# VHH binders against Phosphatidylinositide 4-phosphatase SAC2 (inpp5f), part 11

Target 1, 352 residues: Phosphatidylinositide 4-phosphatase SAC2 (inpp5f), of Danio rerio (Zebrafish) (Brachydanio rerio) (a8e7c5r167to518)
Amino acid sequence: YKIFMDSDSFYYSLTYDLTNTVQRQGELGKSDQPLWKRVDDRFFWNKHMIKDLVDLQAPQVDFWVIPIIQGFVQVEELVVNYNESSDEERSSPETPLQEPTCVDDIHPRFTVALISRRSRHRAGMRYKRRGVDTDGHVANYVETEQLIHVHSHTLSFVQTRGSVPVFWSQAGYRYNPRPRIEKGERETMPYFASHFEKEVETYKKLVIINLVDQNGREKIIGDAYLKQVLLYNNPNLTYVSFDFHEHCRGMKFENVQTLTDAIYDIITDMRWAWVDQAGVICQQEGIFRVNCMDCLDRTNVVQAAIARVIMEQQLKKLGVMPPEQPLPLKCYRIYQVMWANNGDTISRQYAG
Key: E = the ipSAE of ESMFold2; O = the ipSAE of OpenDDE; V2 = 0.75 times the mean of E and O plus 0.25 times the DockQ between their complexes.

## First folded at step 4 (VHH)

Design c12 (framework vhh_7xy4_2)
Fold by ESMFold2-Fast, scan of step 4:
Structure c12 (fold): chain B 352 residues (1-352), chain A 122 residues (1-122)
Amino acid sequence: as target 1 above (352 residues)
Amino acid sequence: QLQLVESGGGLVQPGGSLRLSCAASGFTFSRYAMAWVRQPHGKGLEYIATISSGGDYTYYSDSVKGRFTISRDNAKNTLYLQMNSLKPEDTAMYYCARGEYWLTDSYEFDYKGQGTQVTVSS
């Protein structure tokens, strides 16, 4: 599938809607409407061009506007192969004229794609103004979709990330690492509620994974977040706090398995989107909303770990990976690089 | 009305063979990977074999690898398990399953049939 990259990590396709997840595209159904009328407005970065072309009475505006996202796209083909035998192990030394056996003929193959979509809301805001605004939009909002394609099957799992939706700020031009809460709980509540009402409408249920440190300078943000969640009291929200630095100290990222093991039932109950040529097989029932304060790598590591658990379940469900084994090491290495590239790209987009 | 109906079990001597069948109805069989699982009397469910939706890929538990063969006929909506070199340890109720997901320590099913008993004794 042809996907183009422009300057500043903008992506577009002439034939595919990059603004919508597989599940949202299915929910919209087959439409005779032009692509740009069916896009998700949150991720439609060149939307202003529509108004300008319509205002100028431009002919064939439907043909001229190609939806562009800002974010990340990477696609890889992977082979489920647990063996690293040599040609000599696979062929008799007595048969020198025999053609080599093609390993790929006996091993399942699948395509994995990773798409991150940065929200166009808050894109022009001051970098020191974080959290939620009076329209209910949050800073650093990104939707990340992991796609698996095998034969006629397409499976999708979606997560979001974004700033803690309270009014807070942090000085960056002077050495002042301590964040500040800008509004009280009662003043914050309508905008906190506005943010999550939009999220619940879009994703049905949300599991909040808060990676803000539970001690030190970040604690004030984490405390404010938990307080607002409790005051809001929406049964569609589940709140999970994970002390990333405490558990993953000294680059021991294997400790993130403590989190995924603890929420294993929640991950599994969420399911994933699954479609084939005959239509929808199942739907994702909820979303993880992952946040940290200012270290985007924490969020990326946790999202990658959750997405890996889902991918292994999907591959086992499809019968293309054995239920008794983890992902092959070669597949896992490519997968880790793909997610690292995603994290690096998102970090660069929000550092400017 | 979604149904999985197993058949072909019975009493067999060690070293013998049996072929199990599972007739599927009420869903589009060709869209789903399928599995055979078994449950010995008084014990938990044990995974035996899986097969992809098109039949292109198969996996087996170590306990049956080389002895059992899973296959499917999508035109007939039927799943098969050919069991060779049967051992007393293979004695169990055998179920075909359409899985929600499969894991090393837990198996969840969209649906599991009523089963067919396999008894291996001399």
Scores: ipSAE 0.061, ipTM 0.593, lowest interface PAE 6.8, mean pLDDT 78

Design c13 (framework vhh_6fv0_2)
Fold by ESMFold2-Fast, scan of step 4:
Structure c13 (fold): chain B 352 residues (1-352), chain A 124 residues (1-124)
Amino acid sequence: as target 1 above (352 residues)
Amino acid sequence: QVQLQESGGGLVQPGGSLRLSCAASGFTFSRYSMYWVRQAPEKGLEWVSTISSAGDYTYYKDSVKGRFTVSRDNAKNTLYLQMNSLKPEDAAQYYCAKVEYSFWDSGTYQYDYRGQGTQVTVSS
């Protein structure tokens, strides 16, 4: 399918529903209803046009309304080829010589697509007020879906990010001033609960990954979040906090690996969506909800690391890459660029 | 109920050939990548070969590349491993497997192997 880009990072397709994940599209099933009647309302940025056209009794309204998302879309075709080396692999004095390729060597190809969908409910630049609002919507809410396509197989993994769902504010973004909690726990609970009730309805189980620093300026937000989660006491929520020592730029690989190792048992029953021409093979049973306070880059790096691990497992399960090998370095470089572009685009949409 | 039944092993002289088969049932075989793994006495489980669900992509352990050929027949729910130019180090119990994924550990695989395997012995 063709996917088009408009101004301000808006994306649309004439034939594909960009507002729904592969799994949600499968859940909706086949329908004779036009595309715009089946879209996910959270990501349907031109929804207002529907009401006006219906009210005007416009003929063939279904041909005029193309669902538009705001966010990010990038699609790449990748080749699994271990005979291509990087400077890192070549510069090692102990690196063995690559085996010669033979006529039976196949270089598998797969398509990876990355789609980020910004919620319409907290539109605009990053506000002085962050967090949750009285409708249960959070600032900076984005659903990110990573798609793998090989022949007739489509695999999907979805993560979300969003502001810590308490009432909080910060005076100015650029100078990183101290955040403030605007409401107590009792006053916050109905809106905190509203947010997570909607999330559980949509995604079933949530693993919260809180990347807010546990010391210094950000600690007040992290403490408020944990206290609220404990008071809410919903068995569908798992809470993980991880203290990153660096503010807003850079992250060490060992820190990310420590996080992924620590939560292995907690998330082992979460899966991914897998469909073919015959239908659904398996479903994603939960979602990661990742957040930090001001450093959107931190959230992006963690989500990229999680998505990479999952992609490698998906590709190995499909037989596209061998079980004993990591992703080829050339593939990994392209993948890193895709995720960097995703992070940059989301940051620009919220920073202004 | 997942069932995997391996066959075709035996005693062969160095440089000889064997063809292993794996009959699968209890799951939609055509939707899974399949694996050949082996275990020699007092050694851990070792990956040998992978084949994609449709058979379009194959992979091999470096030490068997060019000597072994994996294939499948989705109509018969059967996986094959053609082994040529067998070496003493290829002697092992061979199993066919699906993979149980480790969600967080990109370097770690748990092979779901259910059958008794088939013994390959290489001796003069």
Scores: ipSAE 0.000, ipTM 0.355, lowest interface PAE 11.6, mean pLDDT 75

Design c14 (framework vhh_6fv0_2; at its last look DockQ between E and O 0.48; V2 from the best seeds 0.00; counts 0 for: pae E 4.6 > 2)
Fold by ESMFold2, look of step 5:
Structure c14 (fold): chain B 352 residues (1-352), chain A 123 residues (1-123)
Amino acid sequence: as target 1 above (352 residues)
Amino acid sequence: QVQLQESGGGLVQPGGSLRLSCAASGFTFSRYAMYWVRQAPEKGLEWVSTINSEGDYTYYKDSVKGRFTVSRDNAKNTLYLQMNSLKPEDAAQYYCATGRYWLSEDTPSFDYRGQGTQVTVSS
């Protein structure tokens, strides 16, 4: 598949539906329909621009209509190589290298891609974008899909992020203003429920990972979230809290491993989408929904950590990576840059 | 039902060679990575080798690298382990395992392996 970038924020492909995960595309089945007829509406950003063209109902027009997402796409080919040294880097052969053969080049290779797709709902509002609206949509909602491709195997793991779905604000231009609840608990209930009814319909099961500080200024938001989760009382929701600042003070982001270790069985049981030439091998059994106050840096770090656990399981299960070793250091460095670029792009789009 | 049957073990002197086989049935063998693991008496299960579904990517425990060669024949649903330059510490019950099942840990589960085949290295 070919993916085109029109700007730093908007992406399209003539042949691949960037609005749908590998799993959702598998559920739709094979089709020769135009991409725009198959899209996930949440991520179809140019819908209004093409309305008049679609209203013509002419078959040839369908192939001119190209779905556009706002978000992020990055694709890298990685090599699984544990044997790198400075001595090898300083050495140069005196003669040109001979053509490599399969015997001479046996290091496994895989492609990793990130696709983040921002919901078009709650775009363009004048106010600071926080919380839920009366349609059940939340601010800064992004679906991020991590793809692995090796030979004919395509693997996918999907996560979402989005603002705490209550009515709240953090107004002003003061550094670190106090957040405020704008509507009462009972008034909020139907809109909180509306949001999660849509989420459960789409993803079936959700594991909420709430990174909001449990002390200080953020406490009122975290308390409101937990109360709404308890009132909603849906067995398809699992609620996990992790005080990111408490555990990761001093930029000790390796301490996110405390969280991933604690929920390791939940991560493993969620599985991932896996397809090959013969069809679907398995599917992801739910989704992690991760938030902090603005769903930016803290959220991005935690999502990257969860996705790394999954990627290592995927690579080990494919036989691309040995079962008793971590990802090679150079692969991990590129992985970290990919997720950093994702976070930076989402941040620019949110800042307006 | 997934079935894995190991064979080819036996008694060999130090420095000798053996070739193990694992016959697979009950699943689409060619879609999944395969593993060799071993268990010495009163010790835990130890990973030995991995081969991907296509057979072009292989990995070995450091202690066997250069001496053991894993291969597969997807047409015959068979996994192989060629063991050369055998040492007394290689003596163990050898099992094959499949990447078809979800694991709660990084290694294949004990419940998804065959009966095993014994490798003994002594005079």
Scores: ipSAE 0.483, ipTM 0.803, lowest interface PAE 2.5, mean pLDDT 81
Fold by OpenDDE, look of step 11:
Structure c14 (fold): chain B 352 residues (1-352), chain A 123 residues (1-123)
Amino acid sequence: as target 1 above (352 residues)
Amino acid sequence: QVQLQESGGGLVQPGGSLRLSCAASGFTFSRYAMYWVRQAPEKGLEWVSTINSEGDYTYYKDSVKGRFTVSRDNAKNTLYLQMNSLKPEDAAQYYCATGRYWLSEDTPSFDYRGQGTQVTVSS
């Protein structure tokens, strides 16, 4: 498939549905319906723009209407080659003891794609839009899908980010204003429930990763979130709190491994989507919903870390990587850039 | 039900050769990467070799590199391990495995593993 960029923020394809995950596409099955009729409505950014065309009910419209997503798309081809790793990095005491492995002369290749889809609902600037609305939509909702393609195998892992689903605001660009709760607990309950009912319907199970500071100005939002989770009391929701600033002070993003290690079993149980030419092999049984205050940098780092764990597991399961080896350094670097680009792009979009 | 059955083990002298086979059933063999693992007496389970579903990607433990060759016949649902220049340290129960791979206490674990075949190397 060929993906086109209209700008840094808008993507479309003539042959691929960018609004649906691999898993959702599988569930929808083969259809003769035009692409715009099969899209995930949440991510059909130009839906309002094509309304007049659709209302014409002309057959030609089906050909001309191309769904556009707002978000991020990057595709990279990676080569698994451990010979390019500097001896110095191998000798680093921080390098886990790796079982000596030998790679044959044929270096495995795989394609990685990141697709982030922004919800068309409550689109706006971060300081103007926070929290949940009366329709259950949250600010800065983004679905991010990591795709791996090797031979006939396509693997997918989906995560989401979104604002804390309570009524809250943080007004003022200049003064780093304190976040404030706009509505009481009882008043918030039905809208919180509405949001997560839809999420559970879509993704089956949700693991909430709340990165909001457990101390300081952000605490009030974190507390409100936890209270709503407890009140809602849905067995399909798991709540995990990780104080990102506490653990990753001084830009020690490697400390996110503490989180990924702690939730390793959850990651393993969640699985991923896997399809080949014969059909579906496995499905993703839940998603991580990651948030901080603005769902930008911290969120992106954590999502990338989780996704890396998944990718390595996927590649090992596919026999693309040897066991007990990390991703080659060159691959890792490219991968990090991809996620960084994702984060930057989403940040710019949310900032306006 | 997934079944893996290893065969081809036996007693060989140092420098000898064996060819192990693993017959797979109960799943679409051609869709999955396969693994060889081994367990020597009083040692933990160790990874030996990996082959992807297509058979074009292979990995080996360093100690067996150049001596062992993993291959597969997807039409026959069979995994192979050609072991040449066998050493006493290669003596172990050899298993074929598939499914999820994870490490528990530095020991590889799989969703599915065969009963194994014994390889003995002795003069």
Scores: ipSAE 0.843, ipTM 0.936, lowest interface PAE 0.5, mean pLDDT 91
Fold by ESMFold2-Fast, scan of step 4:
Structure c14 (fold): chain B 352 residues (1-352), chain A 123 residues (1-123)
Amino acid sequence: as target 1 above (352 residues)
Amino acid sequence: QVQLQESGGGLVQPGGSLRLSCAASGFTFSRYAMYWVRQAPEKGLEWVSTINSEGDYTYYKDSVKGRFTVSRDNAKNTLYLQMNSLKPEDAAQYYCATGRYWLSEDTPSFDYRGQGTQVTVSS
């Protein structure tokens, strides 16, 4: 499929529904309905054009409206080759990267696509009021889908990010202003519940990964979130807290591995969407909902780490990657750049 | 319901050859990657080879690379392992496997594995 970029951070395709995950497209089934009638309204940024064209009784309206998302799209073709040289010639034959495992010199190839879909709700509200609103929408909501394609196989893994769904605010223009809780637990509950009822309807089960610091200024938001989750008592929600004590713009390698190791069983049990020419093989059983206070570097790094664990499991399951080796270094470098571009693009959409 | 049945093992001299087969049933064989794994007496299970569903991508354990060749016939639901230049250290019970791969207490594990076929390398 061809995917086009129209101005900064808007994407469309004439033939593919960018608003729906592979799994949601399968659940909708094949339909005689035009593409725009099947899209996910949360991510349908040019939806207003539909009303105008219908009101004008435009002939063949179905040919005039192409769904546009705001977010990020990047597609890469990757080769599983453990004997790839860096762009600078390696001069030492005694310390090679890794020898190829394929005896016929044919190296497996696969496509990785990364699609982030920004919710059209709350797009203009970014400086003072955060969290959840009275319609149950949260600030900074993004759905990120990682796709693997090889031969007739398409595999998909989806995560979400968004603001902590309580009523909270932060003073607008000051550096590192102290956040405030605007409503108590009982007043908050209908809107908190509204948000998660919609999420459970869409994704069935949610694993909340809270990256808000449990000390200092962020603690008030983390405490409010945990209290609200416990009061809500929905068996479809699992709450995981991982604290970042350092005021930094990224995570160290050891911190990422500690988290993914701790939740490895949860990651594995969630599975992924998997389809081929004969139909559905597997479905994703739930979703990770990752949050920090600002939805920047920490969230992106954690989602990238989880998505990497899933991709390696998927590639090994497909026989595209050997079971006893990690992702080849060149593949990993390209993968890191893809996820860095994702984080930078989302950050620019929400930053002043 | 998934069934995997290995055959073709036996006694061979060092430097000899054997061809193993695995008959698969109870699932759509052509959709899934397949594995060969082995276990020598008093030793742990080890991964030997992988082949993707289409049969165009293969991987091998370093110690067998260049000597073993994995292949599959999707029309017959059969997996093969051609073993050449056999060494005493290749003597083991050989299993075919499919599904997820994971390590359980440093032991390779799969959703499904057959009963195995014995390979003995002895003078």
Scores: ipSAE 0.631, ipTM 0.889, lowest interface PAE 1.7, mean pLDDT 80
ESMFold2 (binder alone), look of step 5: mean pLDDT 84; pTM 0.850
OpenDDE, look of step 5: ipSAE 0.000; ipTM 0.246
ESMFold2, look of step 11: ipSAE 0.251; ipTM 0.694
ESMFold2 (binder alone), look of step 11: mean pLDDT 82; pTM 0.832

Design c15 (framework vhh_gefurulimab)
Fold by ESMFold2-Fast, scan of step 4:
Structure c15 (fold): chain B 352 residues (1-352), chain A 123 residues (1-123)
Amino acid sequence: as target 1 above (352 residues)
Amino acid sequence: EVQLVESGGGLVKPGGSLRLSCAASGFTFSRYAAAWFRQAPGKEREFVSAISSGDYTTYADSVKGRFTISRDNAKNSLYLQMNSLRAEDTAVYYCAAGRYWLTELRPSEFDYWGQGTLVTVSS
């Protein structure tokens, strides 16, 4: 399949529905519905074209409406190769290493794709009123899907990010704006509940990862969030708090290992979507919902770290990576660049 | 044809209990938020209680701890259990359904309304 980029980070494909995850596409199944009726409305940025084309009675309208997402797409082919520039096997009589299982190449290969889909609800640059609105939509909502493709196997892992779903704002055009809570718990709860009812319908179970600082100016937002989660008391929600500044000074990928180690069982139990030529092998059981307040880098770094743990598990299950080895350094460097590009693109979409 | 039909209203003494029912027909009730509103003579309709499609509930401060809202999606029905009734609870009670998501709880946000059932609390 081919993926094209239009201006302003809009993406489309003539052969693939970019609005739906692999798992949602499988859940929809074969339908007599045209492509544009099967798309995920949250990410269908050119939806307005449907009304115009239907109103005009355009023939074969399903050939004219190609779903467009706003967000990010990057695809890389990676090679599992542990031989670095320091490799001097020719100068020593070392025991032969076990050969890869790949038939047509010396080293196994896999494709990794990263797709981020920005919600069309509450679109636009960051503005004073943030958080949740009266329709239950949150600012900065993005669904990110990491795809691994090897031979006939397609594996998918999905995460979401979004603003803390309470009514909050920052002071506006000030040097050091302070966040403020605009509504109390009672007034907030219907809209908070509306947001999570939508999320539970789509993803079934959510693990909330709160990256808002536990001290200082951001604490008021984190406290409000935790209080709403506890009052809401939905058994499909799990709440995890992580003090990003305390554990991740410098905001580097390697510095989030403390978090991923702490939630390793949660990550593993969530599983991932897995499809081959015979059909569905397994499904992802829930989703991580990661939130930040003002620093989008925190969210991106944490999601990348979780997705890396999943990818290494997937590659080991597929037999393209040895069970006792980490991701090869060259693969890791390309992976870091992919996730950095993802974060930069999302940040630009909200900041201009 | 979409219909909401309330029942269970009547005369009750202060401190008594009543259970209101609302039967929905002509639409998929389980996909809608539902609510109870009331209107006393000469006053505007006021919010009493709401329940989301996901069974999250909210209550007006005046009825919190005394009233319980519930739904039965298999029977397309909404209920309001009213305990420790007071003279101030005297009103026509309306069943409402609308919007998939729980919003501002204003009458204008609900698409479907019943005709109302009268609740009189007096000795």
Scores: ipSAE 0.000, ipTM 0.112, lowest interface PAE 20.1, mean pLDDT 76

Design c16 (from c15 with G98V R99E W101S L102F T103W E104D L105S R106G P107T S108Y E109Q F110Y; framework vhh_gefurulimab)
Fold by ESMFold2-Fast, scan of step 4:
Structure c16 (fold): chain B 352 residues (1-352), chain A 123 residues (1-123)
Amino acid sequence: as target 1 above (352 residues)
Amino acid sequence: EVQLVESGGGLVKPGGSLRLSCAASGFTFSRYAAAWFRQAPGKEREFVSAISSGDYTTYADSVKGRFTISRDNAKNSLYLQMNSLRAEDTAVYYCAAVEYSFWDSGTYQYDYWGQGTLVTVSS
């Protein structure tokens, strides 16, 4: 599959449906319908173009309308080679182009792809307007899918992020003003429920990871979220609170491991999608919905950490990674850069 | 294109102070976490201090209370204020940067590195 970039943040493919996860594509089955009739409308950014062509009733319209997503796509081939340097120092990212060396048939290799799909709902929302709206859509909603490809195997793990689904706002940019709650619990509940009913229908079970600070100015949003989750009382929702500021003070990576260690059984029980030439081998049973107040730096770090745990489980299952040895450090460096690029791209889209 | 250039190293007596600077260019420094590492003669490169893009700081136990890391995004600069210097602080000090990632404090986590600046603490 060839994936094209129409602008700095828009992506399409002539042969692959970028709007649907591997698991959703499997659920749709094989269809003779053109791509644009099978797409997930949440991520179908050029949907309006289709109305004019359909209104013409042109037979050929079914053959050239290509769905476009907004978000992020990066694909990397990683080689499991333990003979490479364990400590790579780079003073510059630019490396002169050189002829590729012969393919290394001795070492296992795998492809990692990272796809983030920004919801088209609330796409024109102003920065200071956050939370849930009266249609049950949340600000800055993004679905991120991590794909592993080895031979005929395609494995997928999906997470979502988005604003805390209550009615809240934050006035102005310059002085980081205190956020405020715009509606009470009773008034909020239909829209909170609408959001999570849609999520449960799509993903079956949700593990909410709330990264909002439990002290200071963010506390009001965290408190409102917890109260609403408890009032809603849906058995398909699991709520996990992690005080990122307290635990990850001063870039203590080990504190992110505290979270992933604490939820390791939840991560493992959620599983991941696994498809081969013969069909579906395994399905993901639920999804992580990760949020912070601004849905930026902290969310990306936590999602990357969870996705890394899953990738290691997948690679061990495929025999690409030894069961009691980590990947070469070069592989983790490339992986880290992919997730950093993902976070930067989403941040730029959010900030506009 | 991406460069980190350290300055401020030199000879200082035990108990003295030095301020190291690191000038960043070729990237949006404000999006990056930055750190100081040091390498003493005959030893491996070790973590000293780091500061996130959100100004959260961490310090190695050996320097906590004596060193202060800070940044100035308007000047694309990272600083290390070193007080109460000891002979064992003698090392080449390196500036490092990584895009807001918290994977770990190991050297392989950091994408960009400076050339280093020598700090000698002796009489």
Scores: ipSAE 0.000, ipTM 0.191, lowest interface PAE 13.8, mean pLDDT 77

Design c17 (framework vhh_gefurulimab)
Fold by ESMFold2-Fast, scan of step 4:
Structure c17 (fold): chain B 352 residues (1-352), chain A 123 residues (1-123)
Amino acid sequence: as target 1 above (352 residues)
Amino acid sequence: EVQLVESGGGLVKPGGSLRLSCAASGFTFSKYAAAWFRQAPGKEREFVSAITSGDYTTYADSVKGRFTISRDNAKNSLYLQMNSLRAEDTAVYYCAAGEYWLTEDLPSEYDYWGQGTLVTVSS
């Protein structure tokens, strides 16, 4: 189905609900309701237009309101071909494929789609007040869904990112800016709880991955977060801290393997959404909630690494990838570019 | 021996153009985010522009549409093309590189800094 990009990284589709994950669309069931009545309100950026059209008593408003998300969409078809040489890749493009049907019969193919949905709540600049607000919304909240499509199979894995849900702020454009906690634990708890009650209702279980440095200026935010999680004491929350600066110098995907190896069982036990023509095969039970102190590059690298582990598990179960062999290098290069584009686009949306 | 060395600074008339270069050595530049900061006499160091290892760019509002940041990883170099220069652009311009942990516009996030190159916009 066709997905369109409007200016400033807004996306829409006439036939597909971009605001809902595959799993949430399945939970809503097949409906004759127009798209805008079924959407996830968090990601429905043109919601204000509905009120204007209703107020104008516009005829057949249901056919004119197309849900628009702000974020990122990229779709790629990947070919599992171990005979391709990465060394033969040139700045000039390869000769176009003339007989695609014959090639499709030889090598497995799969589609990867990456969709990031920016929350319309608290869509602020990096230099504004961060954290949680009195409505339980957090700054810089984004839901990212990775889709794999093979034949009649659609598989989905979802992660979220957002600001640490305490009341905090930070100066910009200043030497040695210090993060500051604006409210104590008791004053923070109702809003912290509000945020996580909504998250648990939507995603069931959360694995918090805190990428805030455990030494230096960021430590105050990491310490506040851990203390609040412990005081809240919700059995649906699991807390993982990872010192990105210590383990991932140079911002390479390979350098996050320490984290993904450490949480491999958690990743595997979370599962993923899997649907075919016969119906639902399995559901994702839980979600990773990844945060750093407004550093989108760290969050993107970690989410990409987790999503890669999931993709490999999915492709092995579908028989697209051999169980004891990685994908061709060309596939990983395209995958890395997709995730880099995702991170760059999200970063651009929050930068001045 | 990690070094960032700026060049291309000088005296230029208002409305003129200038291209700054920064040569990196002693580390894998292609894996680092890089930025330009400037400091005018009696003022704090302010953000001008940044570029990530993935070529995502950001600009301070005061320079948007006038300045262009770019990098050449094969040459371990960072560039700043400055057009339509104004008297208020007069400053020492610093090249910076860092792993980009927090935000690209915070000086404290950059591990490596050049010595600076003076840009004077005056008749």
Scores: ipSAE 0.000, ipTM 0.140, lowest interface PAE 17.5, mean pLDDT 76

